VH-VL binders against Ubiquinone biosynthesis protein COQ4 homolog, mitochondrial (COQ4). Designs and how they scored, part 10

Target 1, 235 residues: Ubiquinone biosynthesis protein COQ4 homolog, mitochondrial (COQ4), of Homo sapiens (Human) (q9y3a0)
Amino acid sequence: SDGAGPLYSHHLPTSPLQKGLLAAGSAAMALYNPYRHDMVAVLGETTGHRTLKVLRDQMRRDPEGAQILQERPRISTSTLDLGKLQSLPEGSLGREYLRFLDVNRVSPDTRAPTRFVDDEELAYVIQRYREVHDMLHTLLGMPTNILGEIVVKWFEAVQTGLPMCILGAFFGPIRLGAQSLQVLVSELIPWAVQNGRRAPCVLNLYYERRWEQSLRALREELGITAPPMHVQGLA
Key: E = the ipSAE of ESMFold2; O = the ipSAE of OpenDDE; V2 = 0.75 times the mean of E and O plus 0.25 times the DockQ between their complexes.

## First folded at step 1 (VH-VL)

Design z03 (from z02 with heavy chain G99D L100E L101Y F102D G103I E104L L105T D106G A107L I110Y; framework fv_zilovertamab; at its last look DockQ between E and O 0.01; V2 from the best seeds 0.00; counts 0 for: pae E 16.2 > 2, placed apart)
Fold by OpenDDE, look of step 2:
Structure z03 (fold): chain C 235 residues (1-235), chain A 121 residues (1-121), chain B 107 residues (1-107)
Amino acid sequence: as target 1 above (235 residues)
Amino acid sequence: QVQLQESGPGLVKPSQTLSLTCTVSGYTFTSYYIHWVRQAPGQGLEWMGIINPSGGSTSYAQKFKDRLTISKDTSKNQVVLTMTNMDPVDTATYYCARDEYDILTGLFDYWGHGTLVTVSS
Amino acid sequence: DIVMTQTPLSLPVTPGEPASISCRASQSVSSYLAWYQQKPGQAPRLLIYDASNRATGIPPRFSGSGYGTDFTLTINNIESEDAAYYFCQQYNNWPYTFGEGTKVEIK
């Protein structure tokens, strides 16, 4: 077996058996502790190969998506001009994204690098998905609490079909109280699903070119409705 | 009735600082964004900046970022524009305008009457 | 910045005839386009928002159309009181930008 060297930075070549073990282990850990983002990442990488191909193909068919695949933009503290984002008006995508990061104490650098995808382009697709996650929080107006995370995962599941999103969406609610669960099932999940179906593929958005765009305008463009009022009270 | 009124000096010397005040009435001051827009004689409209009276957050057009400061006085229902190093090219009618809704929409539903500022030695 | 280009810059119109003003954006602004009327010595007045919606109190003779980059303001059965400058404005991107304005004159 000619040990194919790493295909990209941080790539760890693994056998199918190793991938299977990683998938099983990461799934168990993610279910035990959904805040283990690293385990969710491993699960996504090891189980998402087919889905990632579909997503890649979808991106290729879209002019903006194709450009993203070609240019490989990254969202990190090293790539973001935070000063620029800070200078943008309230209501802009960039300013609201920055606000989201600050309020929720989240850094773009908290995303784990891709390691277990045996295709360089697909590795980028999943990396892009990860980096766009916080942008989706911003776009949907969802906090990073359990409820907000579940809503975003439902949206992502509908958008991408990624197994990790589906799992997160289904198992997330297990830890919610009765009242929260009721709101989730009656209002938030339907909202997320509806918006997920209505919106075009959000991975095809070149967010880095839209910092100046009104968040409202972007939502409207994508057919995303305002979040239910109940979520704002829980942020 | 919603009213916006600009006030300040009609004449400013070059290199001096312009200070304009927008006084608002007829609605809850903190509920709506206030924009500053200027119009040079015979020219189009130019957006300058925005303030959220709730909290006082501001943003400026890149052209004015180094010279323009917008502030608020909640007790007086006033927004203040301060622009340094005035030049004859800054001669214009200056308007304050209210955003249409309590959320930022980008529409200006109410305008002040405007105040002409002439920069001349 | 998005550049808004209006055509024509001057439009003489006979009373009772229709007037049409074009506004072109350098990039897509979706439906986030407004039209303002400005009479001499007055502040601009909102006429149309979201490309085709009339603001409160605006007569039906004013209409807007368009999406993306090309927009049109139409004034049907123009009246003497319609003599004014008309400006388009995009509010899709910061900074907000205006067209140069079109002077509508009554012959």
Scores: ipSAE 0.015, ipTM 0.588, lowest interface PAE 6.7, mean pLDDT 89
Fold by ESMFold2, look of step 2:
Structure z03 (fold): chain C 235 residues (1-235), chain A 121 residues (1-121), chain B 107 residues (1-107)
Amino acid sequence: as target 1 above (235 residues)
Amino acid sequence: QVQLQESGPGLVKPSQTLSLTCTVSGYTFTSYYIHWVRQAPGQGLEWMGIINPSGGSTSYAQKFKDRLTISKDTSKNQVVLTMTNMDPVDTATYYCARDEYDILTGLFDYWGHGTLVTVSS
Amino acid sequence: DIVMTQTPLSLPVTPGEPASISCRASQSVSSYLAWYQQKPGQAPRLLIYDASNRATGIPPRFSGSGYGTDFTLTINNIESEDAAYYFCQQYNNWPYTFGEGTKVEIK
């Protein structure tokens, strides 16, 4: 392997050849079963290095993003005060995030730890992106069904340029029925792309300090418009 | 032509609050970060803090965290430094500087001329 | 905070000779290091960015090198106009921090 030892907890140092093999294998497995989130994570970790550098540099230029990189906040069940979030007013970011988790039966802890990024700071960036993904569902008003995930992937692809987001955005629609595909192409993709271009980098938001903020006000601040339709009843 | 100009009092008494204004022109105010940097007489440069004028987010050096506030007035193309509880050790030339956000990120490509602030009883 | 340590603090030089200034960071800053020149009564001027790239309009006698924690500014064929104060700056992490400065003087 390489001559460097572990750079952070869970790190598995790998050579460029090993990274190439992991990327190819994880891409094949992700195409075979896109719900193998561990293989999607491996693909992102082995193919996104240049893009992660761009994202990291962009975060470092932003004061809030730089604070996130320095303080390394985490969004997990061990760091969240769920009782506090539940006490927040309806329509606040924290309350709506909690509702999203409850309604969709998801947990901030379902993400695999970062293992194959050979830079500690870049490993945090991709870890933060994974934790923020559910927050994007809340910001964009998208459910966790296949259609909702594809719309979020289009937004993420525009925002981040990560290869795994681009691949998910372009190849995810293959699994949709005709009605969902029609509305995706005609309405949802244009909306997601427009909002992805308009909004500032969502990795630069310190969500843990914004729980009390109205979700409407936050969307206005970010330039995120309401979705053109309700996706919950449409796959 | 890009220009930054600091303005404010040249003399402040100990324990009083300093307020300095950086007025910018020649570029889109919300497109670039603004930093404050000071230089005590005969000494090196000391970074104080940064503001993103688009969203108003700020970050401060730990040394100044408890007494420094940086704010903006977009309608006037201005960034304001406010620092409480001034001490004679705070005597310095204060600069505002533009963060080159295009191709050379994290660098100070344009600086103001600086304004000397003396803290004396 | 990343501490930037410059040596020497004072550097007497003879025109036509080379000079070198060292800058060491307390932790890695990768290649995110800049060098500035400051003449009396003026704001600093950017000389080198990304450790080794000359800024626009900077003469080729200025060069920079280094990566990680150890960096060097080299001035070849020193001219009298090069007498000034020189600072390194890291921009890898907030807060941005500067070296103590090196006063280059013609002797």
Scores: ipSAE 0.005, ipTM 0.397, lowest interface PAE 16.2, mean pLDDT 80
Fold by ESMFold2-Fast, scan of step 1:
Structure z03 (fold): chain C 235 residues (1-235), chain A 121 residues (1-121), chain B 107 residues (1-107)
Amino acid sequence: as target 1 above (235 residues)
Amino acid sequence: QVQLQESGPGLVKPSQTLSLTCTVSGYTFTSYYIHWVRQAPGQGLEWMGIINPSGGSTSYAQKFKDRLTISKDTSKNQVVLTMTNMDPVDTATYYCARDEYDILTGLFDYWGHGTLVTVSS
Amino acid sequence: DIVMTQTPLSLPVTPGEPASISCRASQSVSSYLAWYQQKPGQAPRLLIYDASNRATGIPPRFSGSGYGTDFTLTINNIESEDAAYYFCQQYNNWPYTFGEGTKVEIK
């Protein structure tokens, strides 16, 4: 029985000074290489404490969000019923999420563990955010190429205010070619910002109870409009 | 003009396999999903399954998933429902219906006329 | 599965009078509710979609209202040709589910 131990699995206690140093180092590395998911995770954990409290408090005020905080559902290969998702019709949230994972060769299990958040409920909130990120690609119709990731980061920055999302949205575009940058600035950022402002907090959505919902109906419920163009093939 | 027409046997014996065909016309076959819905005599409507005629992907109601198969023949503009191990409780009028938009919504804008299938000895 | 419950199941009406049929969902379906008309021996016909929008060719005497779990189909100034079964259907969630149906009979 491993019923005793740290606040949660993989928790590593750190002082405020240590968190500051980790934040500075991970921010520099994440800006240099945004595909370093380990550094992005550290940045999120070390810089987001105040913002995570705000998000947690927003969830507590929402009936569905409060239930998520109480039940703490997880999105992982061990918790997903892949057979059930495969049996759903095309256009449902669950089937489209599965299609997103397959097409982009993403696993729900590729997320770095939460290590540097000293509050177990806030650790859940940031873990939930990480697991929901792939769901946001599905909701927004965005691939995992550089342009698609930047569009999702603009939506996430508006939605959550997390420092790592703001930095990713602001500095991510410097890695784009001229064609993609033009499309991003003229079409996709305005679209992502408008959707992010209009939609209720995406952390309050109980995705595991929405697998059978039409993705079109869910987008309309959340005030999310279809993408203004196909982002696939743009670098 | 959009039209859907079901065809198949009117009588099936218990334990046999049912095969019904839905032939569509008046629109681009691969642009709209096709559903199968049945109605037992004097009863309500029951959704059975759906097919995307473009890729052939399917989904079925849990009640039918172990014995129902929906397939398509793009060259003939046809969708085929195959259901194994028929039982007298499967006696119903079977309809094919078109999804309302060129993306899945679950709203049925056009229906076939229906075909009555009686399951008896 | 979302269960759709219709009330009443039988509705006798006199021509020229209004008729109303209620549909209740076991869970919220937002505005993703349709109404179908089915005359004996015929396939269903789409009347109303998105709770309140009339389908093409449907007379203005038919109207729908509601959101979430409670929906109503209203037929103002009912005509003899409106004698039929009426079914509600939700399309917010898979599997798509229908109400039991309401038989509207002209007296």
Scores: ipSAE 0.252, ipTM 0.688, lowest interface PAE 5.2, mean pLDDT 85
ESMFold2 (binder alone), look of step 2: mean pLDDT 90; pTM 0.899

Design z04 (from z02 with heavy chain L100Y L101Y F102D G103S E104S L105G D106Y A107P I110Y; framework fv_zilovertamab)
Fold by ESMFold2-Fast, scan of step 1:
Structure z04 (fold): chain C 235 residues (1-235), chain A 121 residues (1-121), chain B 107 residues (1-107)
Amino acid sequence: as target 1 above (235 residues)
Amino acid sequence: QVQLQESGPGLVKPSQTLSLTCTVSGYTFTSYYIHWVRQAPGQGLEWMGIINPSGGSTSYAQKFKDRLTISKDTSKNQVVLTMTNMDPVDTATYYCARGYYDSSGYPFDYWGHGTLVTVSS
Amino acid sequence: DIVMTQTPLSLPVTPGEPASISCRASQSVSSYLAWYQQKPGQAPRLLIYDASNRATGIPPRFSGSGYGTDFTLTINNIESEDAAYYFCQQYNNWPYTFGEGTKVEIK
């Protein structure tokens, strides 16, 4: 070992060759079964290092992003004051985030731990991205059905350039029926790409300091427009 | 039409506090960062600090940290620079500038006209 | 703080000739470098951002190149209206820092 101990609690040191093998294997497994959260996480960690450095550097140059990197806030059931969020007005970011979780039957705690990123700060950046993914569903008004997930991946691919997001955006559509595929290509991808290009980097948003902000006002601030159709009703 | 305009006193006495206002128009106030940059007569440009008008978060150059405060008023589309204990060496043209949000960082795509602040007597 | 060094500090040029200004950072700033033009009595104007991208409304005779620590601003077919100060600026690290400035004078 290099004498200083592990970089963080779940860190597993790997060589470039080992990272290449993990990337190839996890890509194959994630494509076969995208609900294997562990394989999606490994793919992201092993293929995204250059892009993570770009995202981290972008956050360092932003006053709010730099504060996020300094303070390292986490989104989990243990860090969220669920009672406080539930008491917020309807239409606030915090209340709508809880509604998203309930309607879609998802938990903030389902993310696999980071293991294969050899830089402690970059490990935080990819974990932050994973934790804010549910916020992006809330901001974009997208459900967690297959069509909704693909739309969010197109937005994320444009915003971050992460290989895992690009993979999900381009290969996810093969799982769709003809009707949903037609809607995706003609309406939803152009909308997601426009929003992704227009919005500032969503990793620079300190969500934990905006729970009381109106979701409508936040969308206007970010330049995110209403979906061209009701995606929840298509699946 | 994007515009930034500084306003404030042209003369400040030593040891007094400077207050400058930057009023913006022609874009969504909370979507872009605002920087303050100064330029002493015949000298180069010196970055002072930044504010995110959305959240109010700020960062300052170490040289100014102990006496500089940047704040915002969203209802008026204004950013305010406050600097205490002014000294004759602080005589400069003060600019506010918008951070270009479509780049990988925040170069200054639009600048105010600048306001000359003289510190004397 | 990152120190930005410009060369030359004074550059006399003849109309129609190319002019080049160099900017060196004391440590890597990747591509996070901008160039500004300032005419007497006016605010600076953004010319180039992210080392090589022209800002809106900037004529194609202005171009930028470089990465890491070494950057160049080139003005092809220089015109009399291009007489001005030119500043490089890094925005990779806090605090943002500027070069000393280069005075371009038409002969």
Scores: ipSAE 0.000, ipTM 0.446, lowest interface PAE 15.8, mean pLDDT 82

Design z05 (framework fv_zilovertamab)
Fold by ESMFold2-Fast, scan of step 1:
Structure z05 (fold): chain C 235 residues (1-235), chain A 119 residues (1-119), chain B 107 residues (1-107)
Amino acid sequence: as target 1 above (235 residues)
Amino acid sequence: QVQLQESGPGLVKPSQTLSLTCTVSGYTFTSYYIHWVRQAPGQGLEWMGIINPSGGSTSYAQKFKDRLTISKDTSKNQVVLTMTNMDPVDTATYYCARELGYSYLFDYWGHGTLVTVSS
Amino acid sequence: DIVMTQTPLSLPVTPGEPASISCRASQSVSSYLAWYQQKPGQAPRLLIYDASNRATGIPPRFSGSGYGTDFTLTINNIESEDAAYYFCQQYNNWPYTFGEGTKVEIK
């Protein structure tokens, strides 16, 4: 076995993957040591490197994804025309993105730069994923509370296969109260998995060229359905 | 079991259009990328292009970009290669191949179909 | 595009002897290198992937090694049924590229 199946988005099975994540999580925790945190990071990057290569080549094969790789757009406070976005119609992707940032009090600014990915293009792909994460909250209608973050991680795990997304999806639920955990397992995970499998690769969306598009129309284009319940205020 | 089978004309005249069909069975058609690779008699393998059967997105080798179109018919589980302005130099065995996941490994190949370009 | 160069292009060998085929990439492909076997009149068959991993059902006499730009396919104790063309393929950089092939002939 070579693990090729987990790298294929349409072949990422939830139940066998959950069993695999339990085993992998237990092994990783057993090997964890503060002195060896760099080795744990390197091990994670080895798996991440293969997944990033798969994502990069998926982008190269898609016309819109290829343009993104060529032009390397960035999403940050310095690259966003906030005045333009504010002038867009209510319900457009750009206006809803601004609303998401305001309501959740988050900044579009990027985290520290990637230092441990040797390939420049793969480094861009992981940076793009990080910047696109807030767009996924907007597309899925999820807040940045614990429950909302976990739902987005399940969608991302199904879409990308990135180890960080898989671990976040699996271990995140441990932080939830009983009510939120019940809602997550019975309603939100099935919804997130279904949308993750149905939607085309979200890294192939040139968000900066779709600011004017209706969020509702974009969701219909991607096959993303409305959340089964409001998760804002659930904890 | 998983099978890929190429079909099409064995003989094409110069300047005419080639149409080859790859019919797949034994797996979910939309779950795997399909590639086209050709091999001239006595020569090596030459990659031509790829299609994602789920969305229909394609990419081609620069050499073939102006003449080659790859399309799909999901109802028939078929991928179609269309190449215009055939030349005797295009005489080759044409293969379709399935990509294993998103790993760029080709786990199943069709048996190949020989296309001779001659007047 | 990455150019893959194979040497030798023709390799006559005697049964029971080892055979080695070299594949060189014009720029680094890390470990993303595969080897295929093609017998006369047949489609190619995957032998080795990730430079050194044997594909399912491939006999242990086949082995691969290398990293970066230099790769080797080794066939130990070659058998008459191993007469075939052998191709390397890089899958690190798009577009995918193959070597020109090596014809292994049994004396």
Scores: ipSAE 0.000, ipTM 0.394, lowest interface PAE 17.4, mean pLDDT 78

Design z06 (framework fv_zilovertamab)
Fold by ESMFold2-Fast, scan of step 1:
Structure z06 (fold): chain C 235 residues (1-235), chain A 120 residues (1-120), chain B 107 residues (1-107)
Amino acid sequence: as target 1 above (235 residues)
Amino acid sequence: QVQLQESGPGLVKPSQTLSLTCTVSGYTFTSYYIHWVRQAPGQGLEWMGIINPSGGSTSYAQKFKDRLTISKDTSKNQVVLTMTNMDPVDTATYYCARDLIYGDYFFDYWGHGTLVTVSS
Amino acid sequence: DIVMTQTPLSLPVTPGEPASISCRASQSVSSYLAWYQQKPGQAPRLLIYDASNRATGIPPRFSGSGYGTDFTLTINNIESEDAAYYFCQQYNNWPYTFGEGTKVEIK
């Protein structure tokens, strides 16, 4: 006879009061240093419960999303066939994803593990969101500089409604210089919001089954238009 | 103005290596992908592979992956197709075609094609 | 691989009549479908891209339509110079694949 086991490998059980304290502390730390991805992750887990349930329910209603919830695919160095992706044509999702990782000097494994979500399926949903984040940079043509990250956060805030994305979108701009802030407000936020409204839920896309799809074709399928300017040179 | 021209041997013996060159002119070499497509006599078109002339990145159809190499020479505005272990079934007209990297057109210009016969 | 199936494979047509060629993909290719014309001894020539956009220099009698898996190339008021092979091609998924071709012959 066993009592309740762990919900998943990195789960740390927390009370509602402990979740409140973690949310407040991680929000303060994320605002102080947005490069602390671990604190951004904790903020997402501790503040996003209701929104994660809404996202999970949306995925359940979508045929592709339901398949993702059933199969629990992961995007990591251990699950990616890097040799296969490197052999794909220039312009395919898989090849462009690898190019994004190389140009921005990030790996699929830079994301913090999920710890403070007390539901196994919701823990998967937020982990999936984190793993998909780099894919959104590829889809939106955004680099990982401060300006590019803020643009992606505006898209994510509109798409998901996650409190961490909303906070990142609204407070991230205070770190920008005058030129980047002007470009963000006049061009990039309207563009990101418009695309976020048009695109279907990005969590419902089975990326691992679309590596061979043209990035151009995928963007059009999702209603994502080309950026109004080249952001990499601005930051 | 815009021209793509294939050149290379018209005859190749079985088991030998084929080398074809696509020379381009009239546009910026690094702005367009170059693809190789072949057509056996009286048959349809078969896509072989692609190169990005800017970085030299390549991809090949699985059928050709083990014996096909596409390379570039930026100083001459040339793309080179190299295929090992030629067989009589590889007898075909070989075309290069361009594809705009940041635009709407797809295979808007093709080379005239070069017939390669593989026989004794 | 996505399989592209063209119907008919041979199409005899009387000058002045419309001609239609169908192309079916084994799975959705959205609108990422091109049509090419190939005359004997010549390289293929781009006619239509993105399912319905005419390439530069292509006469208005050529038009394309369709989305997803079903596509049609239409040649209105066909002329004798339109005798050629016509190929569809998808560029939604790698590897890029072509239909087997339709031979249009003038009666």
Scores: ipSAE 0.000, ipTM 0.450, lowest interface PAE 15.4, mean pLDDT 82

Design z07 (framework fv_zilovertamab)
Fold by ESMFold2-Fast, scan of step 1:
Structure z07 (fold): chain C 235 residues (1-235), chain A 123 residues (1-123), chain B 107 residues (1-107)
Amino acid sequence: as target 1 above (235 residues)
Amino acid sequence: QVQLQESGPGLVKPSQTLSLTCTVSGYTFTSYYIHWVRQAPGQGLEWMGIINPSGGSTSYAQKFKDRLTISKDTSKNQVVLTMTNMDPVDTATYYCARGGSYLEFYYYGMDVWGHGTLVTVSS
Amino acid sequence: DIVMTQTPLSLPVTPGEPASISCRASQSVSSYLAWYQQKPGQAPRLLIYDASNRATGIPPRFSGSGYGTDFTLTINNIESEDAAYYFCQQYNNWPYTFGEGTKVEIK
């Protein structure tokens, strides 16, 4: 009844019951292994519909967010000019993003495609969220180890309210050793919550138009402060 | 001119407490993390712990956590290492080193080191 | 704790020759590895960080490479003032750990 053709590439229509089953299964698998990007993606798509509408509406009300929704920029290997980013000054957003990717051996192309969102614009919003996740690691100064991922999830949970981020934030810490858990609870969660509340919605940031901007100046603009303790080496 | 300088006793008796001070000059004290590293005579380097001078947050190597405390005094631009129950095996040159930018949110090695202070633990 | 193993522990070289020092981590440290130079009676000096980035003021004859568990420090066209101990250090996991050191001797 929605039409003859797909809403977008890779779209798979599902019933509410099917979405419930996918959400339960993907939540269990994502908690077991948070590096399973496919399961994290399914969880986000099947549980986030109402929250994605709120996020989209926030984007529509912001000048940059509205431009992002209209122009639908993508962050991928095919859309990035890696040579240009490499030529930027040290400390610029683009140069530091490349440093993050190189140091952590992460590709902007490691995400699963959006499949279970029944609205084309909301499908873009969740895809944008996935694409900017690596930017959040760069903005927050967090590595891709388990402690760093948990800290980013606390920031994302406060920022977006996505159920997948809330679950990751609350249950991720079960995998940490005692020293990392102590630092997380006493230092890093308060920091992540404070920054998440203070910063404007990170989905409203047109990263592709800010590659030349100093990362320090961007953090100041967003109200993001330095973490109280260095996270590298605690996982 | 960026400088770090350690100061403290050259001799400590077994079971006594060691107190070493690292005095910082030539840059904003709260902008960089400070580490403590020691080196036994003729041996390699051993990382002990780190402090963020901005908030005083610390982390220690597991083998030292029960007897090591690192603290800061922002008014004097000083970081203090306190270690209880000293043993002859703790005989070493102790270094403080600047490593990692608080403002830039990253670690890029320990780029500035103090000269080191030799601490001998002997009866 | 991550154990860092350096080979060789002693490396005699002739001026003008290249020298290579290997550092192996007991588990992956990504690119979070630094190299230091230490001359007798002196504090260590940072040479390389993030496996391959040369620290400020370090001559271009020093270079670093590697990822994960295997890393190399290379000194091209070695000079007499390069006689020193060289240490690798990982900062991926707490506690930060150093290799046992390599003594480079000019002969």
Scores: ipSAE 0.013, ipTM 0.588, lowest interface PAE 8.2, mean pLDDT 84

